# Ledger of designs, part 119: VHH binders against p49116

Target 1, 238 residues: p49116
Amino acid sequence: EGPLLSDTHVTFKLTMPSPMPEYLNVHYICESASRLLFLSMHWARSIPAFQALGQDCNTSLVRACWNELFTLGLAQCAQVMSLSTILAAIVNHLQNSIQEDKLSGDRIKQVMEHIWKLQEFCNSMAKLDIDGYEYAYLKAIVLFSPDHPGLTSTSQIEKFQEKAQMELQDYVQKTYSEDTYRLARILVRLPALRLMSSNITEELFFTGLIGNVSIDSIIPYILKMETAEYNGQITGAS

## First folded at step 7 (VHH)

Design ta66 (framework vhh_7n9e_1)
Fold by ESMFold2-Fast, scan of step 7:
Structure ta66 (fold): chain B 238 residues (1-238), chain A 120 residues (1-120)
Amino acid sequence: as target 1 above (238 residues)
Amino acid sequence: DVQLVESGGGLVQAGGSLRLSCAASGFTFSNYGMYWGRQAPGKGREWVSGISWRGGYTAYASSVKGRFTISRDNAKNTLYLQMNNLKPEDTALYYCARPGYGSSDESDYWGQGTQVTVSS
């Protein structure tokens, strides 16, 4: 069969809320993160191989990997989001929370460590100058992970992951033909995504919008949204 | 509708320099790495140099390393190849390319090329 992805899947355009406010607030951060999350889920939905697995499998895959997919999206969209500025604002807010005795020191330490890991990941991707094609295939590799517990159709998922790996390899080898090391440098970045806590990602980026409902709980509803309804979410239109 | 148009080739003496340009259209240029290839008379296509989307990562064939410099201008959708200290063995049709999907070279997008001839 044809390739796993097409040019439409390489295109990943995040539309930010109208101009970043002079002083960042929870609403702006959560709205920006929400748009990226919805864009990431819509990206996954548009893949024919993903659609072929069926609704139940699709839901299970995205529930298992949404944090990895979101983190890759943060790295890819770091410049358009001004992610470093957002992270600095979060750090400042956390430091103020320590001073006001509103959060435990242990919890703040865990969150700060997560922010450090996220910054390190984004910096490593930037140093490798990862392009849109490479990001699309890295997202496909994490999406089609057959090793999450409770998955159905694991052999089919593994086939799609292998196809994603092979097509990424072909692209890298064509572009950088005599550089035999680039692919390995890219792929060794992926295990770090599984070390980052989805609970801490929710706390950092989604507290203001999700409230007392987890991302895991809303995933089935996002995946079932009609295109028009989905487009309203990623552009902020109502 | 991917289009790649090369220019800047010509006749040059050994030791001379040329700067090739490639105008890209029909796709989001900044989403892809790009490469230059060449084909000498009676030979197959040879990869020359590749560049990442912002130019932060480059690679060169051993035969041209230290003499050629690949660069790009995403605002102009243009890829460049600066060729210095040219040798007769650099004589070839030079083409720019966007890598395609799959392992076959048939899936790549190439321009029609620009001829470079290096005399002794």
Scores: ipSAE 0.827, ipTM 0.933, lowest interface PAE 0.7, mean pLDDT 88
Fold by OpenDDE, second read of step 8:
Structure ta66 (fold): chain B 238 residues (1-238), chain A 120 residues (1-120)
Amino acid sequence: as target 1 above (238 residues)
Amino acid sequence: DVQLVESGGGLVQAGGSLRLSCAASGFTFSNYGMYWGRQAPGKGREWVSGISWRGGYTAYASSVKGRFTISRDNAKNTLYLQMNNLKPEDTALYYCARPGYGSSDESDYWGQGTQVTVSS
């Protein structure tokens, strides 16, 4: 049996909207986030093991882990996206809402903590200097998580996750043979992903674009989107 | 096709220094961690040092720690190994490598290597 991923899957290039505005408005943020979401979903779709699970199972998996995949994508593309600037802009927008007393104290705290966790996660990944290969397999591990409720083919999903973990282990062992703890340092970051609310992520990055439509509801559409259509969305939304 | 070309080897006296280079092509260099290995006569392949994609993380074999420094220039698609305080036991064919996919070492990509000989 061949490897789970290939060089094609290690490549993960996000194209930002152009031109970049002087002030990062909600539209720019949402468009950037949407492009990352599309890229992440189509990345998953390009994996043969993912395809082998069937459309229904695939959709269920992505629905379960889209926030984690998206967050890993944010971390991976943080420099290209100028994520710190984006997050600052989001905070500024929230501050306006706070001044207008539109949010409860509890909600403000929750949202600010989410932003903090996101920034901290991205910083931690940067500090580890995670490469494209490692990101690809981390995303695969997250994608093929069998512990989400309502999944079918959990045995097969688990097998794929194990394969991803083993191949990542092999990579780390080959590259950093006498550092026996690097793999653990990498994998221990994954729990942080599940501390992040998908609802808050959706609100922060997507509300300005999709309105009341949930990411969950559009995932099947994204997964069925043709490559040409996807490319059109990327270039046409600028 | 993935290609790796090592250079910089040669004959040096004990205590001397060499700087090895590895020119990479045929893949996105910055997507991968890279490592140096060596093979002494009559011995198997030995891992020497590894470096992350941006050079923010490095690791070294205990036998070379404090003497060797791995670095990279992604703009030039080049991997480097600075070797100081060389010892006769460092004599080997040095090769740079990009990890492949799978558990087998044969899945990795290597160059032809560059010979380093350290005389007493």
Scores: ipSAE 0.920, ipTM 0.972, lowest interface PAE 0.4, mean pLDDT 93

Design ta67 (framework vhh_7n9e_1)
Fold by OpenDDE, second read of step 8:
Structure ta67 (fold): chain B 238 residues (1-238), chain A 120 residues (1-120)
Amino acid sequence: as target 1 above (238 residues)
Amino acid sequence: DVQLVESGGGLVQAGGSLRLSCAASGFTFSNYGMYWGRQAPGKGREWVSGISWTGGYTAYASSVKGRFTISRDNAKNTLYLQMNNLKPEDTALYYCARPGYGSSDESDYWGQGTQVTVSS
């Protein structure tokens, strides 16, 4: 049995819209986020094990974990995206909504806490100095999570997750043999992803582009996009 | 094709220092943690030190802690191992490695190695 991933899956290169505006407007943020979302979904699609699950099952998986994959992508691409600047811009835009009393106090708190959690997660990942290989397998672990409701082929999904975990373990053991806790330090970050609200993520990063359309509803279309269409989206969107 | 080329080995007296280099090509160097290993005569492969993709995290075998320093230059696609206070027991063929996929060591990529000999 071959490995779950390969060098092609370790590569995760996000191309940002060009040129970067002096002021990060909602459109730029949404476009950047969309590109990351597309990249993340097509990354998943490129995994043979993912393909083996069938269209219905793999679509359900992505629907269940897109927020987590997206968040891992944010962490991985934080420097390229200038994520701190993006988040600051988002906060600034939210301030306008706050001033207009469009949000309840509780909702404001929830959104701000979400942004805080996002920043904290990305910072924690940066402190761990997670590399492309580790990110790839972390994303695989998240992708092949059998504990989402409504999934089919849960035994096979679990098998793939275990394989991802084991291969990550092997990588860490090979690279850092006498640091027996690195794997645990990495894996213990994953629960934080489950604290992230997909609804709030969608609101923060995607409302400017999709309006009332949910990410959940467009995932099947993204997964069916041809590579050429995706590339066209990247080059033609700005 | 993945290629790793080690250099910097040689003969040195106990207490001396050497700096090993590993030139990497054929893959995106910054996507991977790297590690140094060594193989002494008649012994198996031994892990020496590992480094994360930016160099922000490093790990060392207990036998070399405080004496060896692993570093990297991603702009040059080069891995380094500074070896100070060398001991005769450090005598080995040193190799740099990029981890592969799977549990087998044979899946990893490594060079031909550079010989380090420490005399008493």
Scores: ipSAE 0.920, ipTM 0.972, lowest interface PAE 0.4, mean pLDDT 93
Fold by ESMFold2-Fast, scan of step 7:
Structure ta67 (fold): chain B 238 residues (1-238), chain A 120 residues (1-120)
Amino acid sequence: as target 1 above (238 residues)
Amino acid sequence: DVQLVESGGGLVQAGGSLRLSCAASGFTFSNYGMYWGRQAPGKGREWVSGISWTGGYTAYASSVKGRFTISRDNAKNTLYLQMNNLKPEDTALYYCARPGYGSSDESDYWGQGTQVTVSS
């Protein structure tokens, strides 16, 4: 077979909500994050290898890795989202909350540690100047992870992950032929994604959207959306 | 429909300079790293230099390091190679490339090239 991904999978365009509010609020942050999540999930569903695994496996994979895909998307779209501004606003709010005794110090510490890990990850990716092709393949490596508990078809998933790793290697070696260390510098960033709590990601970015419904619960519905419904979610148009 | 068109080659004396340009179309230029390669008569192709999507990361073949500078202008969809202190050994057809899918360089997207000739 041909390559795992095509040029259409390298294209990853986030459309931000407009107008941008004068002051950042929960609604704007949640709407922005929801558009990125929807874009990320529809990116995954467009991959022929992903489709070939079947509906049950697709749902299990995305449920297991949505936080990793979302975090890669945050890093890739950091400039478009003004992510540093969003995170700074969240940090200021948390620092004010500890002084006001609104939240427990232990919880604030956990959330701030998560934000610092996220900032470090995004800064590392920016310093490496990761491009759209490299991001597409890093997302594919994360998506086709055979080691999540409860997965079936793990040998086929592993084969797709190995194909993603090989094609990323080919690209990096062709582009930066005598730089023997770039691929290793990129790949050592990936384990940090699994250390980030999906529950804290939900609290920071999705509180206004999910209410009593978890991201885990909506994943099957997003994966089954028609293209027109998807476009309505990411652009604010029907 | 990926298209790459090189220009700026020519005949130059040893110690001279040339600036090559590559006009890209048919794909979103800013999504990809790019590279320059060259092929001298009777020799295989040689990778010369690579550049990341913003130009924040670059790499050079040991044979050209310190003499050549790769750069890009994403607003103009253009890749550049500034060549200083040229040597007769730099004589080659220079081509720009977008890496393709697979390990073989035949899978890459190349321009037709621009000839650089360095006389003694």
Scores: ipSAE 0.850, ipTM 0.942, lowest interface PAE 0.5, mean pLDDT 88

Design ta68 (framework vhh_7n9e_1)
Fold by ESMFold2-Fast, scan of step 7:
Structure ta68 (fold): chain B 238 residues (1-238), chain A 120 residues (1-120)
Amino acid sequence: as target 1 above (238 residues)
Amino acid sequence: DVQLVESGGGLVQAGGSLRLSCAASGFTFSNYGMYWGRQAPGKGREWVSGISWSGSYTAYASSVKGRFTISRDNAKNTLYLQMNNLKPEDTALYYCARPGYGSSDESDYWGQGTQVTVSS
C-alpha cells in the first residue's frame, strides 16, 4: 500500500568497464550496454509491485519494454557512458561498412534514423534536466504498461502504472509548484520510446557487428539471477 | 535517513539581503530536485522556489521572482537561497525541503527552518 518506489529505486549507478580504450571497439560498447541492461533488469525486479505480479507476467512485461527501459537508461547515464562518443564510433563503423559494400543502403538508412531518434530523445531529456526521481518514475510508467499485446493481469499492471503517474505528478508539483507545464513536457517524451526498433537497438549494442547476444533469449535468465551473480555482471567481476 | 539543516537567517532591514544555506545529508543530493518553503506566523506553508538536480532549471513563486535566487552546490551537498530587496512580508521561518515518496501523503522532508525577520 505504501509508495511504489523508494530511495533504493531512485539510485541508479552504472559502473563502466575500466579502463576506457583509447579507440572504442565493439567489445567495449557491447560490455557497456550489457551492464546497463543488467542494471535495468535488476532495478525492475527489485520493485515490490513488480514481484507481486508473478514470474510469467514479469517476464512478459520486461520482454515487451526492455528497449524502452534501456533507452531511458542510456539517456540517464549518457554522461557516465560518454554516449555521444559511443554513437560516433557506431556511425563510423557503419560508414566503413557502406564503403566496403557489406550493408545495404536501406538498412543503413533504418539504422541512422534510429541513431538520430536516440540522440534527439537523449538531448530532450538533458534539456528538461530530468533527475533521478523523475527517471525512476518514468521507468516505472514504461515497465507497468498494460497495453502490450499478449499480457495477462492487465488491470493490476494498469493500477501500478497509474500509481507511478500520480507519484511522479506529486513530486513535480511539490518541487516546481508554479511551473504547471513541466509534467506535461516530461510525459510527452515517452511515446517516442515506442517508435525506436528493439531489433535495431539489439544489433547496434548487443548483436551482429557489436556482439553475439539475443536479448529475448536472455531476459528470463537475467530476471532469475542471484544478486551476487548479477553484481558480478554489472561490475565486470564474474 | 534524510537530514536537512538550514542556516543564515536573522534580522534585516527592508531593502536588505540575506543568504540562506541548507546542508543536506543521508541521501544522494544530486538525485533530487530541492525546494525552499516558508511559513509566516498564523499562515500556512508557502512554496518559495525550486531547483532541478543539476541547477540548470529553476522556478519561483510570483511573490519572490526577480528578488530571490535559488542555487545549489552538489559537491558540498548544499542548497542556497539568495534573498535581495527583502520586504516586511518576507518575514517567515524558511525551510529547506526534499520531496518525499507517495501520492496522497505529506511525505516531504523538511528541516527545522531558519527565522528571517524583516523590519520596516
Scores: ipSAE 0.722, ipTM 0.899, lowest interface PAE 1.1, mean pLDDT 88

Design ta69 (framework vhh_7n9e_1)
Fold by ESMFold2-Fast, scan of step 7:
Structure ta69 (fold): chain B 238 residues (1-238), chain A 120 residues (1-120)
Amino acid sequence: as target 1 above (238 residues)
Amino acid sequence: DVQLVESGGGLVQAGGSLRLSCAASGFTFSNYGMYWGRQAPGKGREWVSGISWSGRYTAYASSVKGRFTISRDNAKNTLYLQMNNLKPEDTALYYCARPGYGSSDESDYWGQGTQVTVSS
């Protein structure tokens, strides 16, 4: 009946580890990325429509789309994170690895292609000057994707995605009434998110994780966390 | 509670200029695009101009393009409309707005407006 999202879902505030070291290290990058990941999952968990789908469906949706949500979060928080500086440092380290024969050329090429795709995505979003409302609804469109394999309740998920699309359209048309092409420029950015490898995202941003843990394997546990424990992960507080 | 308060209207001669301001409170101003609308006597509401959250993207109604400039100061939670080369046809109550949820104009948040009157 009411809108899919509220003003609380438009607020998306990443708290960075402080201070940023002059020498970027794996620990700082991993902690920053983990905070963004937890913030993104907390955001999804707070949506009433998402909660209404039930635990099993919630877990399946987030496992399927966490990389897309994370990438949208990187674009939205690029300035706060100094993402361009992080990516430049990673590129520099990759070039040094070629010179030192530490990594294969094929692997380096895959990672470089991923970084270029990520930079292009973030640059396109910045050029469009996407706001908090638009990001919230783009994340909702991605979250309520009915086309992932193995999903149940696909009819309800599709209805929530359509609702997200309609509410985004209403917002853009009200704000930029005579700019009839802005919505199309925004929406055509989304398909690129599915072309980015979640495995490469894990290697770039979550290298500091201990053991053979994958992000999709920890998602069920993150979604079940108590609010206080969850907030501790977002802020780094104990 | 969302509040929007417009100011800067007045009586001006054709060819003159006015600068409207809108003071926003009760929400995180920088999270939203904003727009200016107007309503002339005996006419419906007309969208005038919109601006993205950082101010880097703007759009204008064909009737005001090249004469009006929308801008914002997120540190001051303030939206502006610089109106140049005003015409009698620009006479209207001007209001600022934060878009609401859904397709109804009634879902938007707007102030009481500030009157702009342009004499020939």
Scores: ipSAE 0.818, ipTM 0.929, lowest interface PAE 0.8, mean pLDDT 88

Design ta7 (framework vhh_7n9e_1)
Fold by OpenDDE, second read of step 8:
Structure ta7 (fold): chain B 238 residues (1-238), chain A 120 residues (1-120)
Amino acid sequence: as target 1 above (238 residues)
Amino acid sequence: DVQLVESGGGLVQAGGSLRLSCAASGFTFSNYGMYWGRQAPGKGREWVSGISWSGGYTAYASSVKGRFTISRDNAKNTLYLQMNNLKPEDTALYYCARPGYKSSDESDYWGQGTQVTVSS
């Protein structure tokens, strides 16, 4: 049996909207986030093991883990995206809402904590200096998680996850042979992903673009989108 | 095609220094961690040092720790190994490597290596 991933899956290049505005408005943020979301979904779609699970199972998996995949993508593309600047802009936008007394104190706390957790996660990943190979396999481990409710073919999903974990282990062992704890340091970051609310992520990054439409509802369409259509979206003007 | 070309080896006296280089091509260099290995006469391949994609993390074999320094220049697609305080037991063919996707070392990409000889 061949490996789960290849060099084509290690490549994960996000193209940002151009030109970058002087002020990062909600539209720019949403467009950037959308491009990352599309890239993440189409990355998953390009994995043979993912394809082998069938359309229904594939859709269910992505619906279950899109927030985690998106967050890993944010961490991986943090520099290219200027993520810190984006997050600052989001906070500023939220402050306007706060001044208008549109949010409860509890909601404000939840949103601010989410932003904090996101920033801390990305910072922690940067400190570990995770490379494209490791990110690819971390995303695979997250993607092929059998513990989400309502999934079919959980045995097969588990096998793929184990394969991803083993191949990542092999990579780390080869590259950093006498550092016996690097793999553990990497994997222990994954639980942080599940502390983040998909609803809050959606509100922060996508509300300005999709309105009342949920990411959950558009995932099947993204997965069926042709590469040419995707490329058109990337090169399209916002 | 993935290509790795090592250089900088040679003959040096014990206590001396060498700097090895590895020129990489045929893949996105900054997507991968890289490592140096060596093979002494009559012995198997030995891991020497590894480095993350940006150089922010490094690891060393206990036998070379404090003497060797691994680094990289992603703009030049080049991996380096600074070797100080060399010992006769450091004599080996040194090779740079990019990991593959299989458990076996045979899936990794290696260059032809550069010979390092340390005399007493």
Scores: ipSAE 0.919, ipTM 0.971, lowest interface PAE 0.4, mean pLDDT 93
Fold by ESMFold2-Fast, scan of step 7:
Structure ta7 (fold): chain B 238 residues (1-238), chain A 120 residues (1-120)
Amino acid sequence: as target 1 above (238 residues)
Amino acid sequence: DVQLVESGGGLVQAGGSLRLSCAASGFTFSNYGMYWGRQAPGKGREWVSGISWSGGYTAYASSVKGRFTISRDNAKNTLYLQMNNLKPEDTALYYCARPGYKSSDESDYWGQGTQVTVSS
């Protein structure tokens, strides 16, 4: 059988909203994050192996791993997004919220710890100089995770995850033949993604989008969007 | 279609230097790591050096460490191999490659190669 992914799945191009405001605000951050989320969902939806699992399984997988996919996308698109500037703006907003007693100290501490974990993850990926192929396969590994509760077709999901792991291994071993440690350095970064809370990601990046509705609850609708609607979300043109 | 075109080979005396270039087309060059391989007369393919997408990560075969330097220019879609202190044992057809999607080396995308001959 053919490979799990193709060159089209290695291509991951985020189009940022324009114009960029002089001072970052919630609307710009939310729009930028929403475009990355929709790009990530469209990426997953386009994988033949993913399509073969069926709509119910697709929805369950993405609901379970969207935060991991989104975080990998943040790391991959950090330069395009000016992620460090966005995180600085979020920190400034949180510091102002402390001064105004709008948020509890415990919640602010939890959110700041999440930002630290996110920065550490992105820095580790940057130091390894992870490329588009490696990111595509890391996303495939987290997408085809067979260990989430409630999944059907777990044997097939595990097969696709193992295929993703093998193809990533092949790529790394061909590219960096005598560097026997690179793959292990890359893979050991993945467990950190599960330590980051999806609820805090929603609060930091999606405050303007979802109000009282979770990302988890809208995923089935995003996955069913027609290509034209999706293109409107990722480019702002519709 | 993926296409890789090598240049810069030639005849050089032991201790000399050459700089190889590889012009890439048909794919987004900056999305992929790349590598240089070589094939000596009557021998199989040998991996020489690999480079990450930005050039921030490199690796070298033990036989060329300290003598060869791999680099890339993503704006020009070009991969380079600077070869210093060349030895007769470096005589080979040098080709650049983008890794393919299968475990077999047959899946890799290779150029036609550029001949490097080092006289003693």
Scores: ipSAE 0.828, ipTM 0.927, lowest interface PAE 0.7, mean pLDDT 89

Design ta70 (framework vhh_7n9e_1)
Fold by ESMFold2-Fast, scan of step 7:
Structure ta70 (fold): chain B 238 residues (1-238), chain A 120 residues (1-120)
Amino acid sequence: as target 1 above (238 residues)
Amino acid sequence: DVQLVESGGGLVQAGGSLRLSCAASGFTFSNYGMYWGRQAPGKGREWVSGISWSGKYTAYASSVKGRFTISRDNAKNTLYLQMNNLKPEDTALYYCARPGYGSSDESDYWGQGTQVTVSS
């Protein structure tokens, strides 16, 4: 019985579209988000424990948790993405839409609340100085969630989640031995991920790349891609 | 192949200072928190200080708090321990470590250590 993850799974390198435009546009935001989404799915596919669950279970898990994985990815890659700049641009666009009566005030409020929750989450992770190992294990904890509706093999998924929790605890205890509160500070951040709407994430980051088809609906197709196809999506053409 | 090489130890008088360095290679240094440990003659291994990936979060053993400062330079793949107001009881082999995968402390990656001797 080896550890759940390895150094390969701790490495999470997002390559941004180059160059960043003078003024942010929907195309740049969507391409950046797409690269992060494909990187996140490729990361999940590379875990031996995940592969062992089988194709149907893999599809169900990622379909259920892609928004949590994506949000953790946004927090982890916030600096390389200039996420604060992207979110500020979205906020300015929404404020201008209020002034021009182009969107309902209720919808704008809902989207703004989502952005505030996202900013709060990313800021809390930055304040804790979460590292690549900690992010990898937090992603594993949300990936191997046994409590999503419709899952099969829930006992095996629970075993992998418990293993992820244990290995994260051991890492934190080894690194910050006499700081008994760090793990609790990290783990209390996770419930917020489930309170964020995947539909609003789709609207903010994937506008124009998907029509009335949800991200979870395309996940089965993406997970069936060959490794070379994943690599092409992750690096993109510049 | 993970490698950690400590340097900067030596003999100092009580009240003196030393700065230890640890050169890391074989892994992406900035992805991991790191720690310093020590082993004194006739005693087991003792955790001394830990640091997060960017250096914003640090923790210290109660015995060294206020006297030691841990820091890192990710551009140089180097971990540091500034030791001030050294006491004879700080005499030990000091080693840097990257936490390993799994539950066992034996899974950690340790350097060979650098000897610190503090005379009374």
Scores: ipSAE 0.853, ipTM 0.943, lowest interface PAE 0.5, mean pLDDT 88
Fold by OpenDDE, second read of step 8:
Parts: C-alpha cells; sequence; structure tokens
Structure ta70 (fold): chain B 238 residues (1-238), chain A 120 residues (1-120)
C-alpha cells in the first residue's frame, strides 16, 4: 500500500484577493477566508483515501472538521494572508459593535478569547516552524478523525488517521532523529483546534459574505465544485 | 525529478573545517525539512543534523553537536553543513536528504554524497 499523501498534497498555495485595500474591509476578509476554505476543502477532496470513503462519509467528515482544517490553513498561510492584520481589522470592526452596545459582555469576552486563541495557535505553529509536509499530515490527522458523532466507516477513518500519524512520525524521526520530542510538540497543538468554536469562526470570517447561510450547508456544494469553477471563483473575486 | 547534489568534501587534517553544500531541485525546497547523514566505511547510515523549512529549528547528533552547523538558503535551494573541529571519526561519505512519503527509508531522496576524510 502506498503512502497516504504525495507532493501534490503538500503544496498548499493560497492566492489572496488583489489588490489589497488600504483598509481591510469585511468584504476583503470574507473573500480571503472563502478562498482558504475552498482551498482546504478541495485539498481534502484530492486525497485518494478521502475519495475512497464515499461522498456521504466525505461530506460528514468535512462538516465535522472544517473549522479545524480552516484554522490549520490560517496558521499555514498566516504570512501570505497577513493574518495579524486581518485579525486586527476584525477586532476593530468588533469594537464598533461594542461601542454601540450591541453585544453582551459575555459575548464580547467569548469572541475576544476566540481571537486570542486563534492568534496564539498560529503563533505557536510558527514558533515550531512547521513545514508544508507536516501541515499536510496534520490536516490529514484532523480530517480522518473517527471520534466525531454520526460518522460511518469509522474503522476505515481510523486506519487512515493512523497511517497519517505513522507517516508523520517517520518524517519527523528521519529529519530530526535525535530530537525525540518534536513529534509530541507538534501533535500536542492539535487539541487547541477543538477549543475553537466553529460558530464564532464563521461569524468572524464569513458573515459578511454568506449572511445567514452556514458553512455546514455549503460544504456539499464546495466539495462538488469543479476545479475550473473553483478557479473562476478565485479569479472572479479579485 | 527530485535531485540532490552534494559538494564541498575533501581531505582535511584533524581540527580543520569544511563546508558542505547540497543543491536541491525537482521539488519545492521550502516545503520540507532537510537533513544530513553520513556513512563511514563498514558502517551503516548515520543521521548527523536536521533543519526545518525556514531554518529556525535545527537538531544535531550528539557526536557533532557544538562542532557542526546546519543551515539553508531557500532562495538558492541549497542546504549547508559547516563542519568545524573535525575529527578522524568524522570521516565518511556525507549526503543530504529530503524525507519522502511512507514508512521506509527507501522513500527518502538523497544525493550521491561527498567524501570527507579527516586525517590524524
Amino acid sequence: as target 1 above (238 residues)
Amino acid sequence: DVQLVESGGGLVQAGGSLRLSCAASGFTFSNYGMYWGRQAPGKGREWVSGISWSGKYTAYASSVKGRFTISRDNAKNTLYLQMNNLKPEDTALYYCARPGYGSSDESDYWGQGTQVTVSS
């Protein structure tokens, strides 16, 4: 049996909307986020093991882990996206709402904590200096998580996750042979992903674009998009 | 096709220095961590040093720690190994490598190597 991933899956290039506005408006943020989401979903779709699970199972998996995949994508593309600037802009927009007393104190705290957790996660990943190979397999581990409720073919999903973990382990062991704790340092970051609310992520990054439509509801559509259509969406939104 | 070409080896006296280079092509260099290995006569392959994609993280074998420095230039697709205070036991064929996919050593990519000989 061949490896779970290949060079094509290690490549993860996000193209940002152009031109970048002087002031990052909600539209720019949402468009950037949408492109990352599409890229992440189509990345998953390109994995043979993912395809082997069937459409229904695939959709269920992505619905369960899209926030985690998206967050890993943010971390991976943080420089290209100027994520710190984006997050600052988001905070500024939120401050307007705060000044207008549109949000409860509890909600403000929740949202600000989410932004903090996101920033901290991305910073921690940058500090670890995670490469494209490692990101690809981390995403695979997250994608093929068998512990989400309502999944079918959990045995097969678990098998794929184990394969991803083993291959990542081998990679780290080969590259950093006498640093026996690097793998653990990397993997211990994954729990942080599940502390982040998908609802808050959706609100922060996607509300301006999708309105009342949930990411969950559009995932099947994204997964069925043709490559040409996807590319058209990217170029058309520029 | 993935290609790795090592250079910079040679004969040096104990206590001397060498700088090895590895030219990479055929893949996105900055997507991968890289490592140096060596193989002494009659011995198996030994890991020497590894480096993350940006060079911010490095690791070394205990036998070379403090003497060897691994670095990279992603703009030039080149990996380096600065070797100082060389010892006769450092004599080996040095090779650079990119890890491959899967659970076997055969999945990795490495060059033909460059010979380093340290005389006493």
Scores: ipSAE 0.909, ipTM 0.965, lowest interface PAE 0.4, mean pLDDT 93

